# VH-VL binders against q8zy40: the designs that were tried, part 23

Target 1, 190 residues: q8zy40
Amino acid sequence: MIVGVVDYTVGNIGSVLTALKRAGAVPVVVKGVEEAGRVDAVVLPGVGTYEAAYALARQFKEVVLEKPTLAICLGMQLLFESSEEGGGQGLGVFKGRVERIKARKVPNIGWRYTHVVKNSEIIAEGYYYYLHSYGVRWGENEAYTAYIKLEEKYVAAVERGHIIGVQFHPERSGRTGLELIKRFLAVAKR

## First folded at step 5 (VH-VL)

Design R34 (framework fv_regdanvimab)
Fold by ESMFold2-Fast, scan of step 5:
Structure R34 (fold): chain C 190 residues (1-190), chain A 127 residues (1-127), chain B 110 residues (1-110)
Amino acid sequence: as target 1 above (190 residues)
Amino acid sequence: QITLKESGPTLVKPTQTLTLTCSFSGFSLSTEGVGVGWIRQPPGKALEWLALIYWDDDKYHTTSLKTRLTISKDTSKNQVVLTMTNMDPVDTATYYCARIEFYDSEGWLPYYGMDVWGQGTTVTVSS
Amino acid sequence: ELVLTQPPSVSAAPGQKVTISCSGSSSNIGDNYVSWYQQLPGTAPKLLIYDNNKRPSGIPDRFSGSKSGTSATLGITGLQTGDEADYYCGTWDSSLSAVVFGGGTELTVL
């Protein structure tokens, strides 16, 4: 299956492309909505600054709403209503606000146990690699699928239908991350 | 075969800075998923973690000693260096370095175990 | 302050089985994988168990690990005199962003 990776023109998407190939997909770099319309599924990568990513990603909102989507780290954050990091606005796919995390060490870097609170075909409980200074505070929300516990709880994964967002980097999360990408592809093929 | 070996002074005076070097072979800190940590053990007491550094230069230090500890790596020399300032007699201990590895030939398998340890080096702090 | 609690000592006869407990909280054992280390007198620690219940190559199946909630257990069956050692549990503490060890348990084979 052909998977379009949105290129924000800032940051390196090489790890995401490599992970998708290892998972069995054919990754294609997409820079415009027309290109994204021709792929089977879309990935919003977790590279670049919020402002640069939002400027390009905003044009893909309809693609995200219509196609299987995996949004990684910054990509997940773009799906919320607003962010404290540059730009201020998000795509508004998920209700909530992205804010600077409150933790003993910021940025939150390293492997964190990710607790899954709902049955998910894609998100499995376990360790994933995190690298972020901003996040979404955990709360009561039907879309919130998993959390991590720092000094307080933060959203680790959200999902609604064909749209999956993860705060961690599956492309850097070893076998656990590779299996997540494989499950995403399997569900997307349905 | 993987080996680690600690080196540095065996005697340090109060207020001085301790510098310990961990030299290793059989693996590289250029490899994604690999880290090296430092642990100490005062005579007759429990293991106490001090610091660790990962392949991507991510660093962690124990809260109680954070302002005194610096950890760095020289990937080309296969070395990790720990410095601890303002030494005190209570810092007398055997100091160990140890490896943590998240990756295997079948793919990544993250775990927090320190799988290979050096023999340790004993540091005595006295006037 | 000690974050993980182990009994200071345990003892049993050769051929018997023992269990060593390690108790913590949600931010350490609850949220993270547990490792176990064996330290023979005068030697460096050796990894016995990682990822709660996995053995490194070369560790006999007499050693086993388990985790339930905020507690972990090391099991040793068919005790041998060569098992006399200090045993430490260890894990990551998410609140401290630190590796934490238990206080250690001295195993005596009598």
Scores: ipSAE 0.000, ipTM 0.488, lowest interface PAE 13.7, mean pLDDT 86

Design R35 (framework fv_regdanvimab)
Fold by ESMFold2-Fast, scan of step 5:
Structure R35 (fold): chain C 190 residues (1-190), chain A 127 residues (1-127), chain B 110 residues (1-110)
Amino acid sequence: as target 1 above (190 residues)
Amino acid sequence: QITLKESGPTLVKPTQTLTLTCSFSGFSLSTSGVGVGWIRQPPGKALEWLALIYWDDDKYHTTSLKTRLTISKDTSKNQVVLTMTNMDPVDTATYYCARVEYYDSSEWLPYYGMDVWGQGTTVTVSS
Amino acid sequence: ELVLTQPPSVSAAPGQKVTISCSGSSSNIGDNYVSWYQQLPGTAPKLLIYDNNKRPSGIPDRFSGSKSGTSATLGITGLQTGDEADYYCGTWDNSLSAVVFGGGTELTVL
């Protein structure tokens, strides 16, 4: 399966490409919607600031709506309506706003236990690696699949159909992250 | 200043349901990062964790007893209640409740070390 | 059944140093913080060490903790008769989604 990794931030690409190869995909870097239209599934990587990533990612909204999508960290945040970071717009795939997190230390860095509250074929409960200063507060929402507990609860994973967002970095989460990517690919092939 | 105290029956018959109450003071389960857990210890045996409830009503139970255990809280009364169904003589033990705060361990755990313990209540299961 | 292994007993004379080991796996000690508890005869357990190596206020510096890989160690220096107790390690297990305790170590001061 050919998986397009959207190139809106160069710093995060290498780890994502390596993880996708190890999971059994054929990853390619996509720089525009025409390239993304030719792949079987897409990954929205997450590093950098919200406003910079949004400027590049906004062109891919229709691709996200049409193709199996895994959105990582900042990539997940871009799927929401807006962000407190830079006062930016989001793609509006999911309702909600990204806010600066309330935690003992910000950024939230390290391995955190991820609680799964809804059945998911892709998101398994367990430890994943996190690195973020902004997040989506947990609440009642049919798409909210998993949370983490800091001083408050924050969305760890969100799902609707073929669109999967995770606040953590599966490409940095060892075997647990690799297994998540494998499950994403298995579901995407259906 | 922080205290916890277990209460409930000291004698339970086989097949009955045990209900234990942990009453506490000096802290509130409305405070983020705080929880209360239950641990038991059969005579001469090791500590066995049973269940844990956090400020946000998130609950955990030991795998081997999960179907028998219910944990709930009443934040306004500063109480946590544990129920355990189908009691058996092997459930004879001292039952403890303890305060849990994962603030210093929030990087890694939904659980933190149990910093303040109740005195324990002994429950004997016999006919 | 038991996922954390401790020696069943250790003994030493007053003034000596003892260490108590706690062995687990990557899903518990390897990935998580370790706590240690002291239980004097007839009493509730008392927290001695949290976050692998930190002491609560009121715990003397004779007690120390460390962790390496999938094992943790409790150290007690300047051993006193009042240290005679059962000692338990505890941590979170990712696979079980549960708190797990070691089997306990009986420390005898002779």
Scores: ipSAE 0.005, ipTM 0.513, lowest interface PAE 11.7, mean pLDDT 86

Design R36 (framework fv_regdanvimab)
Fold by ESMFold2-Fast, scan of step 5:
Structure R36 (fold): chain C 190 residues (1-190), chain A 127 residues (1-127), chain B 110 residues (1-110)
Amino acid sequence: as target 1 above (190 residues)
Amino acid sequence: QITLKESGPTLVKPTQTLTLTCSFSGFSLSTSGVGVGWIRQPPGKALEWLALIYWDDDKYYSTSLKTRLTISKDTSKNQVVLTMTNMDPVDTATYYCARIEYYDSSGWLPYYGMDVWGQGTTVTVSS
Amino acid sequence: ELVLTQPPSVSAAPGQKVTISCSGSSSNIGDNYVSWYQQLPGTAPKLLIYDNNKRPSGIPDRFSGSKSGTSATLGITGLQTGDEADYYCGTWDSSLSAVVFGGGTELTVL
């Protein structure tokens, strides 16, 4: 399976490419919507600034709606309606607003237990690696699949059909992250 | 008990190709998360990583040397082989192989630690 | 050429504490786990610390590691003459897709 990793032109996607390859995919870097139209699935990586990522990612909205998508960290945040970071609009795939997290320590860095509240073929409960200053506050929402508990609850994963967003970095989450990527690829092939 | 041992020529002439073999016991490259890397150290200088190969045949090379290096494995023989082309006197060094783990023993934490090293083999490049 | 910076040397008296720093960037130390290696004269390196702060079996509690942002530190307490060695930090660099080592720090016990 050919998986296109969207290049926001800022930030390093090497760990995402490596993780996809280890999961059994053929990762390719995509810079435009035409390239993304030719791949089997897409990844929106968690690197870069919100402004730079949104400016590029906006053109991929239709690809995200049409193809299996794994959106990581910043990538997940771009799928929401809006963000406090840069005061920006998001793609509006998922309802909610990205806001600065309220935690004893910001950024939220480290391994956090991720609680799964809805049945998921892709997201397994367990520890994943987090590195973020912004997040989506937990609440009632059909797409909200998993949360982490800091001083308040924050969305750890969202799902709707073929679109999966995760706040953590599976490409930096060891064997647990690799298995998540493998599950994503298995589901994407359906 | 995990052991690795390097073998190959101790003397190489300039422009020739160096071939080194790492033979190991106590683990297998059929095991997920395990790899073998090569590191060299010129006399009196720092450690320099050269290449690594993982259980899934994924390969990585030093950026400055990548056009000269090839790494391969024979899982059934418990061996990893490194070749380095166009040898030069500045390549004179002790060459080590080491076991590298992508994941810790719990499966949670990725780390790129080289937990067991061979004794090293000294290669002199001289005309 | 080096992407990880260590002081070239450090010294202290027996029984004292010493710290060795390792400075990098977000693509290496910032995003990845740091390992520390001890190399006694004439020997192969030995893993002292992995995963930022964990010790392999057989490594005494006198050795400790820590990481903050893009820097890592190796601490040695109760310094002994047998600790005279070169110490190297190492990590993965995601930008280079490569293992990177620091330049090494020579520890002298005076």
Scores: ipSAE 0.000, ipTM 0.480, lowest interface PAE 13.9, mean pLDDT 87

Design R4 (framework fv_regdanvimab)
Fold by ESMFold2-Fast, scan of step 5:
Structure R4 (fold): chain C 190 residues (1-190), chain A 127 residues (1-127), chain B 110 residues (1-110)
Amino acid sequence: as target 1 above (190 residues)
Amino acid sequence: QITLKESGPTLVKPTQTLTLTCSFSGFSLSTSGVGVGWIRQPPGKALEWLALIYWDDDKYHTTSLKTRLTISKDTSKNQVVLTMTNMDPVDTATYYCARIEYYDSSDWLPYYGMDVWGQGTTVTVSS
Amino acid sequence: ELVLTQPPSVSAAPGQKVTISCSGSSSNIGDNYVSWYQQLPGTAPKLLIYDNNKRPSGIPDRFSGSKSGTSATLGITGLQTGDEADYYCGTWDSSLSAVVFGGGTELTVL
């Protein structure tokens, strides 16, 4: 399975490419919608600034709506309506606003327990690696699949159909992250 | 393969500062996902967690002793140091260091369990 | 203060099975993974169970773990004299941002 990783032209996507290859995919870097048309699934990586990522990612909204999508960290945040980071607009796939997190330490860095509240074929409860200063506050929403507990609850995962967003970095989450990517690929192949 | 060993004074006077060093081999704190924690056990009593430090220098301390505890690491020396101020006879205990959480690309086990422990060092606080 | 409650002692004969309980609250056992440690007399603790019910390499199937709600259980089948030890449950407490241990259970094989 060919998986396109969107390159925001900032940050290193090497760990995402390596994780996808280890999970059994054939990862390719994509910068335009024409390239994205040739792949079986897409990944919105968690690298770069919100402004730079949104400028590129906005052209992929239709691809995200049409193809299996795994959105990681910043990638997940782009799926929401807006963000305090850079005062930016999001893709609006999910309702809500990305806000600076309230936590004892910002950024939120480290392994955090991810509590799953809905049955998911892809997101398993457990520890994942986090590295973020912004997040989406937890609330009642059909798409909200998992949360993390800081001083308040924050969205750890969202799902709607073929679109999966995670606040954590599965490509940095060891075996747990690798198994998540494998489950994403298995579901995407159906 | 993986070994941790505690070192420091075995006898401390009340009000003094205790400094304990955990020296380890078989793993590195430059590896993402790994950490080292300190636990103590007074004679005949339960385990009490004190502090932990992760590869990225993220630190946690038990609330009741937070103002007395400092934890630091020297990644190049494979050492983690615990400092505890204003020692009291009730702090008499065996002090352990232990590895917590690690990343191995073929068999990573993400948990807050402490999978390898040092042998412990006994610290007696008396006048 | 004690955050996780274990029975102070348990006993059984060789070949029998024993169960050791560990009771907590939503902020510790309820929300987080439970680990179990075996401490033989005069030795450091040894990790016996992690992630509620997983065994490290070298730990025999006689040892098992489970979790339900805010309680966890360690099971030992085919009890052997070498199993005489103190057993501790441990987990993360989200409200304290701390690792917490139970009070320990002394297992005697009679």
Scores: ipSAE 0.000, ipTM 0.460, lowest interface PAE 14.6, mean pLDDT 86

Design R5 (framework fv_regdanvimab)
Fold by ESMFold2-Fast, scan of step 5:
Structure R5 (fold): chain C 190 residues (1-190), chain A 127 residues (1-127), chain B 110 residues (1-110)
Amino acid sequence: as target 1 above (190 residues)
Amino acid sequence: QITLKESGPTLVKPTQTLTLTCSFSGFSLSTSGVGVGWIRQPPGKALEWLALIYWDDDKYHTTSLKTRLTISKDTSKNQVVLTMTNMDPVDTATYYCARIEYYDESGWLPYYGMDVWGQGTTVTVSS
Amino acid sequence: ELVLTQPPSVSAAPGQKVTISCSGSSSNIGDNYVSWYQQLPGTAPKLLIYDNNKRPSGIPDRFSGSKSGTSATLGITGLQTGDEADYYCGTWDSSLSAVVFGGGTELTVL
């Protein structure tokens, strides 16, 4: 399976490319919507600033809505309605606003237990690696998939059909992250 | 084949600083998902976790001793060092270092699980 | 230290079954994985159970773990004299950002 990784022209996507290849995909870098239209699935990586990422990612909204999508960290945040980081707009796939996390230590860095509350074929409960200063506050009435518990609960994962967003970095989460990527690819092939 | 060994002084005077070194083989702290922790056990008492350090230099210390504890690593030497200031007779204990790994060949291990332990080194604090 | 509660001692005859409980709260056992350690007299602890119920290579299936809510249990079946040891539960406490251990349970094989 050919998987396009959207290049925001900022940050290093090498770990994502390597993880996809190890999971059995053929990763390619995509910078335009036409190129993304030719791949089997897309990844919105978690690198760069919100403003720079949104400037490029907004072009890919239709691709995200129509193709299997894995959105990582900043990529997941782009799927929400808005962000206070840079005061930006989001793609509006999921309800909610990205805000600076309320925790004693920011950024939230390290391994955190991810609690799954909605059954998922892709997101398994367990530890994943996090590195973020912004997040989406958990809402009990929202159909979010998983949360992480800091001083407050924050969204760890969301799913809507073929669109999967994770706040953590599966490409940096060892075997657990690799297995998540493998499950994403298996579901995407259906 | 993975081994850890603690080294340092066996006798420390009250108010002095203790420095313990954990030397290990069979793994590297340059590998993602690994860490090394320190645990102590006073004679006849329970295990007490002190500190840990991960491959990415992320560090955690027990709240009650945080201001007295420093943990660091030298990845090139396969060593982790624990420093504890202002030693007191109550700190007399066997000190262990142990490996933490998020995954192994059969699966992943939890981040607080200590899968391989050193033999321990006894430290007595007395005048 | 007294964040996780274990019974101080348990005893049984050879061939019997024992269970050792570990009770905590939502911030530790409730939200995190539980590990169990065996410490034979005069030795370093050895990992018996990780990820609530998994055994490392070399640990016999007589040892089992389980977790329900804010409590965890270590089970030992077919008890042998070589099982005499102190047993500790351990987990992460999210409120303390710390590893916590139980007080330990001394197992005596009669």
Scores: ipSAE 0.000, ipTM 0.490, lowest interface PAE 13.7, mean pLDDT 85

Design R6 (framework fv_regdanvimab)
Fold by ESMFold2-Fast, scan of step 5:
Structure R6 (fold): chain C 190 residues (1-190), chain A 127 residues (1-127), chain B 110 residues (1-110)
Amino acid sequence: as target 1 above (190 residues)
Amino acid sequence: QITLKESGPTLVKPTQTLTLTCSFSGFSLSTSGVGVGWIRQPPGKALEWLALIYWDDDKYHTTSLKTRLTISKDTSKNQVVLTMTNMDPVDTATYYCARIEYYDSDGWLPYYGMDVWGQGTTVTVSS
Amino acid sequence: ELVLTQPPSVSAAPGQKVTISCSGSSSNIGDNYVSWYQQLPGTAPKLLIYDNNKRPSGIPDRFSGSKSGTSATLGITGLQTGDEADYYCGTWDSSLSAVVFGGGTELTVL
């Protein structure tokens, strides 16, 4: 399966490409919507600032709505309506706002237990690697699939149909992250 | 110093509701990263976890008794209350409350361990 | 039905070493941290080990913990008569969303 990785971040794309190859995909870097239209599935990686990522990612909204999508960290945050980080606007795929997290240490860095609330074919409960200063506060929402507990609860994963967002970095989460990517690819092939 | 103490009735009749209170000092459930759990032990038998409440009001209950159990906290009074409905002679046990720290030196570590326990209160269910 | 399996009893002489096993599955021991508790006769349990192998303040280094795959082990060296107690392992079970304990092991120091 050909998986397009959207190139709107600096430095983080290499680990995502490597993880996709290890999971059995053929990853390609995509910079425009026409290129993304030719792939089987897309990945929105996450590193850098919200404003810069939004400026590049906004053209891909229709691709995300129509193709299997895995959105990682900042990529997940871009799917929401707005952010307290620069730029302020998101793609609006999911309702909610990204805000500065409340935690004893910020950024939230390290392995955190991810609690799964809804049955998921892709997201398994357990430890994943996190690296973020902003997040989406947990609440009642049909798309909210998993949370982490800091000073408050924050969204760890969201799902709606073929669109999967995760706050953590599966490409940095060892075997657990690799298995998540493999499950994403298996579901995307249906 | 951290202390917890269980209180409630020592004798309950079948079908009645049991209410137990855990009163504690030396910590607060207004502080992030702490919780209080309830564990019971029938005479001569193993420990059985019942329920747990964290600082953020997040609640967990053992699956087999979930419909019978409620857990709540009163942060201003430093108390956690466990309620168990439809008491039966098989529920005769010593009931303990214990403190749990969710986070340790490495960050947020769930279900760390129950580091300080109350002395326990014995509840007998008989007619 | 026990989710975590411990031997019902172990025994050894003073000064010797014992190990107490705790066997589970991927959803409990495999994916989560293990704690160990000591319960002296007529008393509440006391935390001996948390986070697989860490000791609370005041617990002597002759008590140790380890985890491999879906099994955990409590080690006690230099056995003393004061170590006669019931020992329990405990962890979180991700599939049950619950804390689970082993059945307990009675240690006798002969």
Scores: ipSAE 0.063, ipTM 0.674, lowest interface PAE 6.5, mean pLDDT 88

Design R7 (framework fv_regdanvimab)
Fold by ESMFold2-Fast, scan of step 5:
Structure R7 (fold): chain C 190 residues (1-190), chain A 127 residues (1-127), chain B 110 residues (1-110)
Amino acid sequence: as target 1 above (190 residues)
Amino acid sequence: QITLKESGPTLVKPTQTLTLTCSFSGFSLSTSGVGVGWIRQPPGKALEWLALIYWDDDKYHTTSLKTRLTISKDTSKNQVVLTMTNMDPVDTATYYCARIEYWDSSGWLPYYGMDVWGQGTTVTVSS
Amino acid sequence: ELVLTQPPSVSAAPGQKVTISCSGSSSNIGDNYVSWYQQLPGTAPKLLIYDNNKRPSGIPDRFSGSKSGTSATLGITGLQTGDEADYYCGTWDSSLSAVVFGGGTELTVL
């Protein structure tokens, strides 16, 4: 399976490429919509600034809607309707707004227990590695699959059909993250 | 003004334990994204990273010396302490502590730069 | 053992340009940001370049950094006698969970 990792031109995607290879995929870097059209699945990585990532990622909205997609950290946040970071507009795939986290310590960094509230073939309950200052507040929404508890609850994972977003970094989450990527690939091959 | 200063013994006998303290000012290890690392340099040789500790108490050590190294912090005192067991003449070096940033001011991009260094303290391991 | 490889020495005359290479692998330079450090004789290292190609305040634009694949380069133009120093590249190695430095390059200005 050829998996295209979208290059926002900012940040380093090497750990995502390595994790995809270890999970059994053939990762390729994609910089444009034509390249993304030729792959079997896409990954929106969690590196870069929101402004730079949004400016480039918006051209991939149709690809995200048409192909199996795993969106990581910042990548997940780009899929929402708006953000406090980077001028307020997102791709609008998921309902909700990205806002600065209210927590004792910001950024939210380290291993956090991720509570799964909706049946998922991809997202398993357990500990994942987080590194973020912005997030989506938890609420009733059929796409919201998992949350973490800080001083308030925040979305940890969202799903809509073939589109999966995670706030954590599976490429930095050891065995747990690798198994998530393997499950994503298995489902995407169907 | 950010400053770091190493302190500890300048002469250590073989098999003894070395304890070095890094005292700093102008920043706090309660600040997210900040850490302190230890680096050594034997006379005329290259820099060798030893260990680092981040604001969240996350710790890393070089694999070759991991069993000999302990790093800890006292955030209230603005200090980071490195302990190295079973000293040998080959451990003779100038030992530096340095401030490390995990991410830049945006909070999104890992920085991994050691932007301010102490002056270094020379440790000689001899009988 | 060195994980990052630098040439042991480079030499040039005042006013010339030199480049210093740093070669690694995907788990270090490939995946992570590269920093460069200048160490004048008898002094502590000083951060010269961070985030592959950015300069701290006070570092002249004669110093530049770049990265391509698993290699990084430090460029120095308009070479001055005061640039005579040891230069080190450094980065994070994801497979080792460790900071790694190159072996250093001695720049001689004649």
Scores: ipSAE 0.007, ipTM 0.472, lowest interface PAE 14.8, mean pLDDT 87

Design R8 (framework fv_regdanvimab)
Fold by ESMFold2-Fast, scan of step 5:
Structure R8 (fold): chain C 190 residues (1-190), chain A 127 residues (1-127), chain B 110 residues (1-110)
Amino acid sequence: as target 1 above (190 residues)
Amino acid sequence: QITLKESGPTLVKPTQTLTLTCSFSGFSLSTSGVGVGWIRQPPGKALEWLALIYWDDDKYHTTSLKTRLTISKDTSKNQVVLTMTNMDPVDTATYYCARIEYFDSSGYLPYYGMDVWGQGTTVTVSS
Amino acid sequence: ELVLTQPPSVSAAPGQKVTISCSGSSSNIGDNYVSWYQQLPGTAPKLLIYDNNKRPSGIPDRFSGSKSGTSATLGITGLQTGDEADYYCGTWDSSLSAVVFGGGTELTVL
């Protein structure tokens, strides 16, 4: 299976490429829609600034809507309607707004227990590694699959059909993250 | 410019261990998405892939020879080393190392495309 | 044992066109990109085609690649005597976790 990783910044996607390879995929770097058209699935990585990532990711909206997609951290945030980071627009795949998180310590760094509230073939409950200053506040939404609890609840995962977004970094979450990527690939191959 | 060069003994006796070094310049195995592979070609025969190692130390070996092959890298020296145990006359071949570049800033190269090859070193196994 | 099948030889006259086939299975050509290599006598192989149909810088447009299902094809138009060489297809085999090459095709320009 060939998985395209959207390139916001080349050097910072190494861990995502390594994790995909270890999960059994053939990862390739894509910067354009034509390249993304040739892959079986896409990953929106969690690196870069919101403005730079949005400028590149906006061209991939149709690809995200048509192909199996795993969106990580910043990648998940790009799928929402808007963000406080840079006052930016998002792709609008999921309803909601990305806000600066309200927590005792920002950024939210470290392993956090991720509570799954909706049945998922891909997202398993457990500990994942987080590194973020912005997030989506938890609420009643059919797509919201998992949350973390800081001083208030934030979205940890969202799903709609073949589109999966996670606020955490599976590529930095050890065995738990590797198993998530393997499940994503298994579902995408169907 | 990117260059790779194979080095090691040109003559090996049966049952001995062969050690080949690939020394390269113009790229680094500290860069994500790159790897180095080893391929051999017996006189008048087809190319046969032996092993490869990627930037993340992930290693692959051909199944028929995997118990005889080890591959390692020294990123600081820009070297990849292949070791093959219990040499036999049928292992007489030209041995090549080649770069596998998975991606770059202008595009990507598939895992399996070997874009720059060394000149090859001939290894003869004979008593 | 060969996993990818190529014809052992092919020949054509100068200025003609030729095609070289490479046949595999779903776990190799079907699921992965195909590369082609040219090996002139006494030299190391040179990458001729990558990503099924793309040319590296410096490769003339007389060389082309294509892939359909579990088979790939190398096309050479406007044959020149300097094209006499062995041609190899190569790809990854997901079931073997290995790089696989075809048996090679000897091109003779008569």
Scores: ipSAE 0.005, ipTM 0.484, lowest interface PAE 15.1, mean pLDDT 86

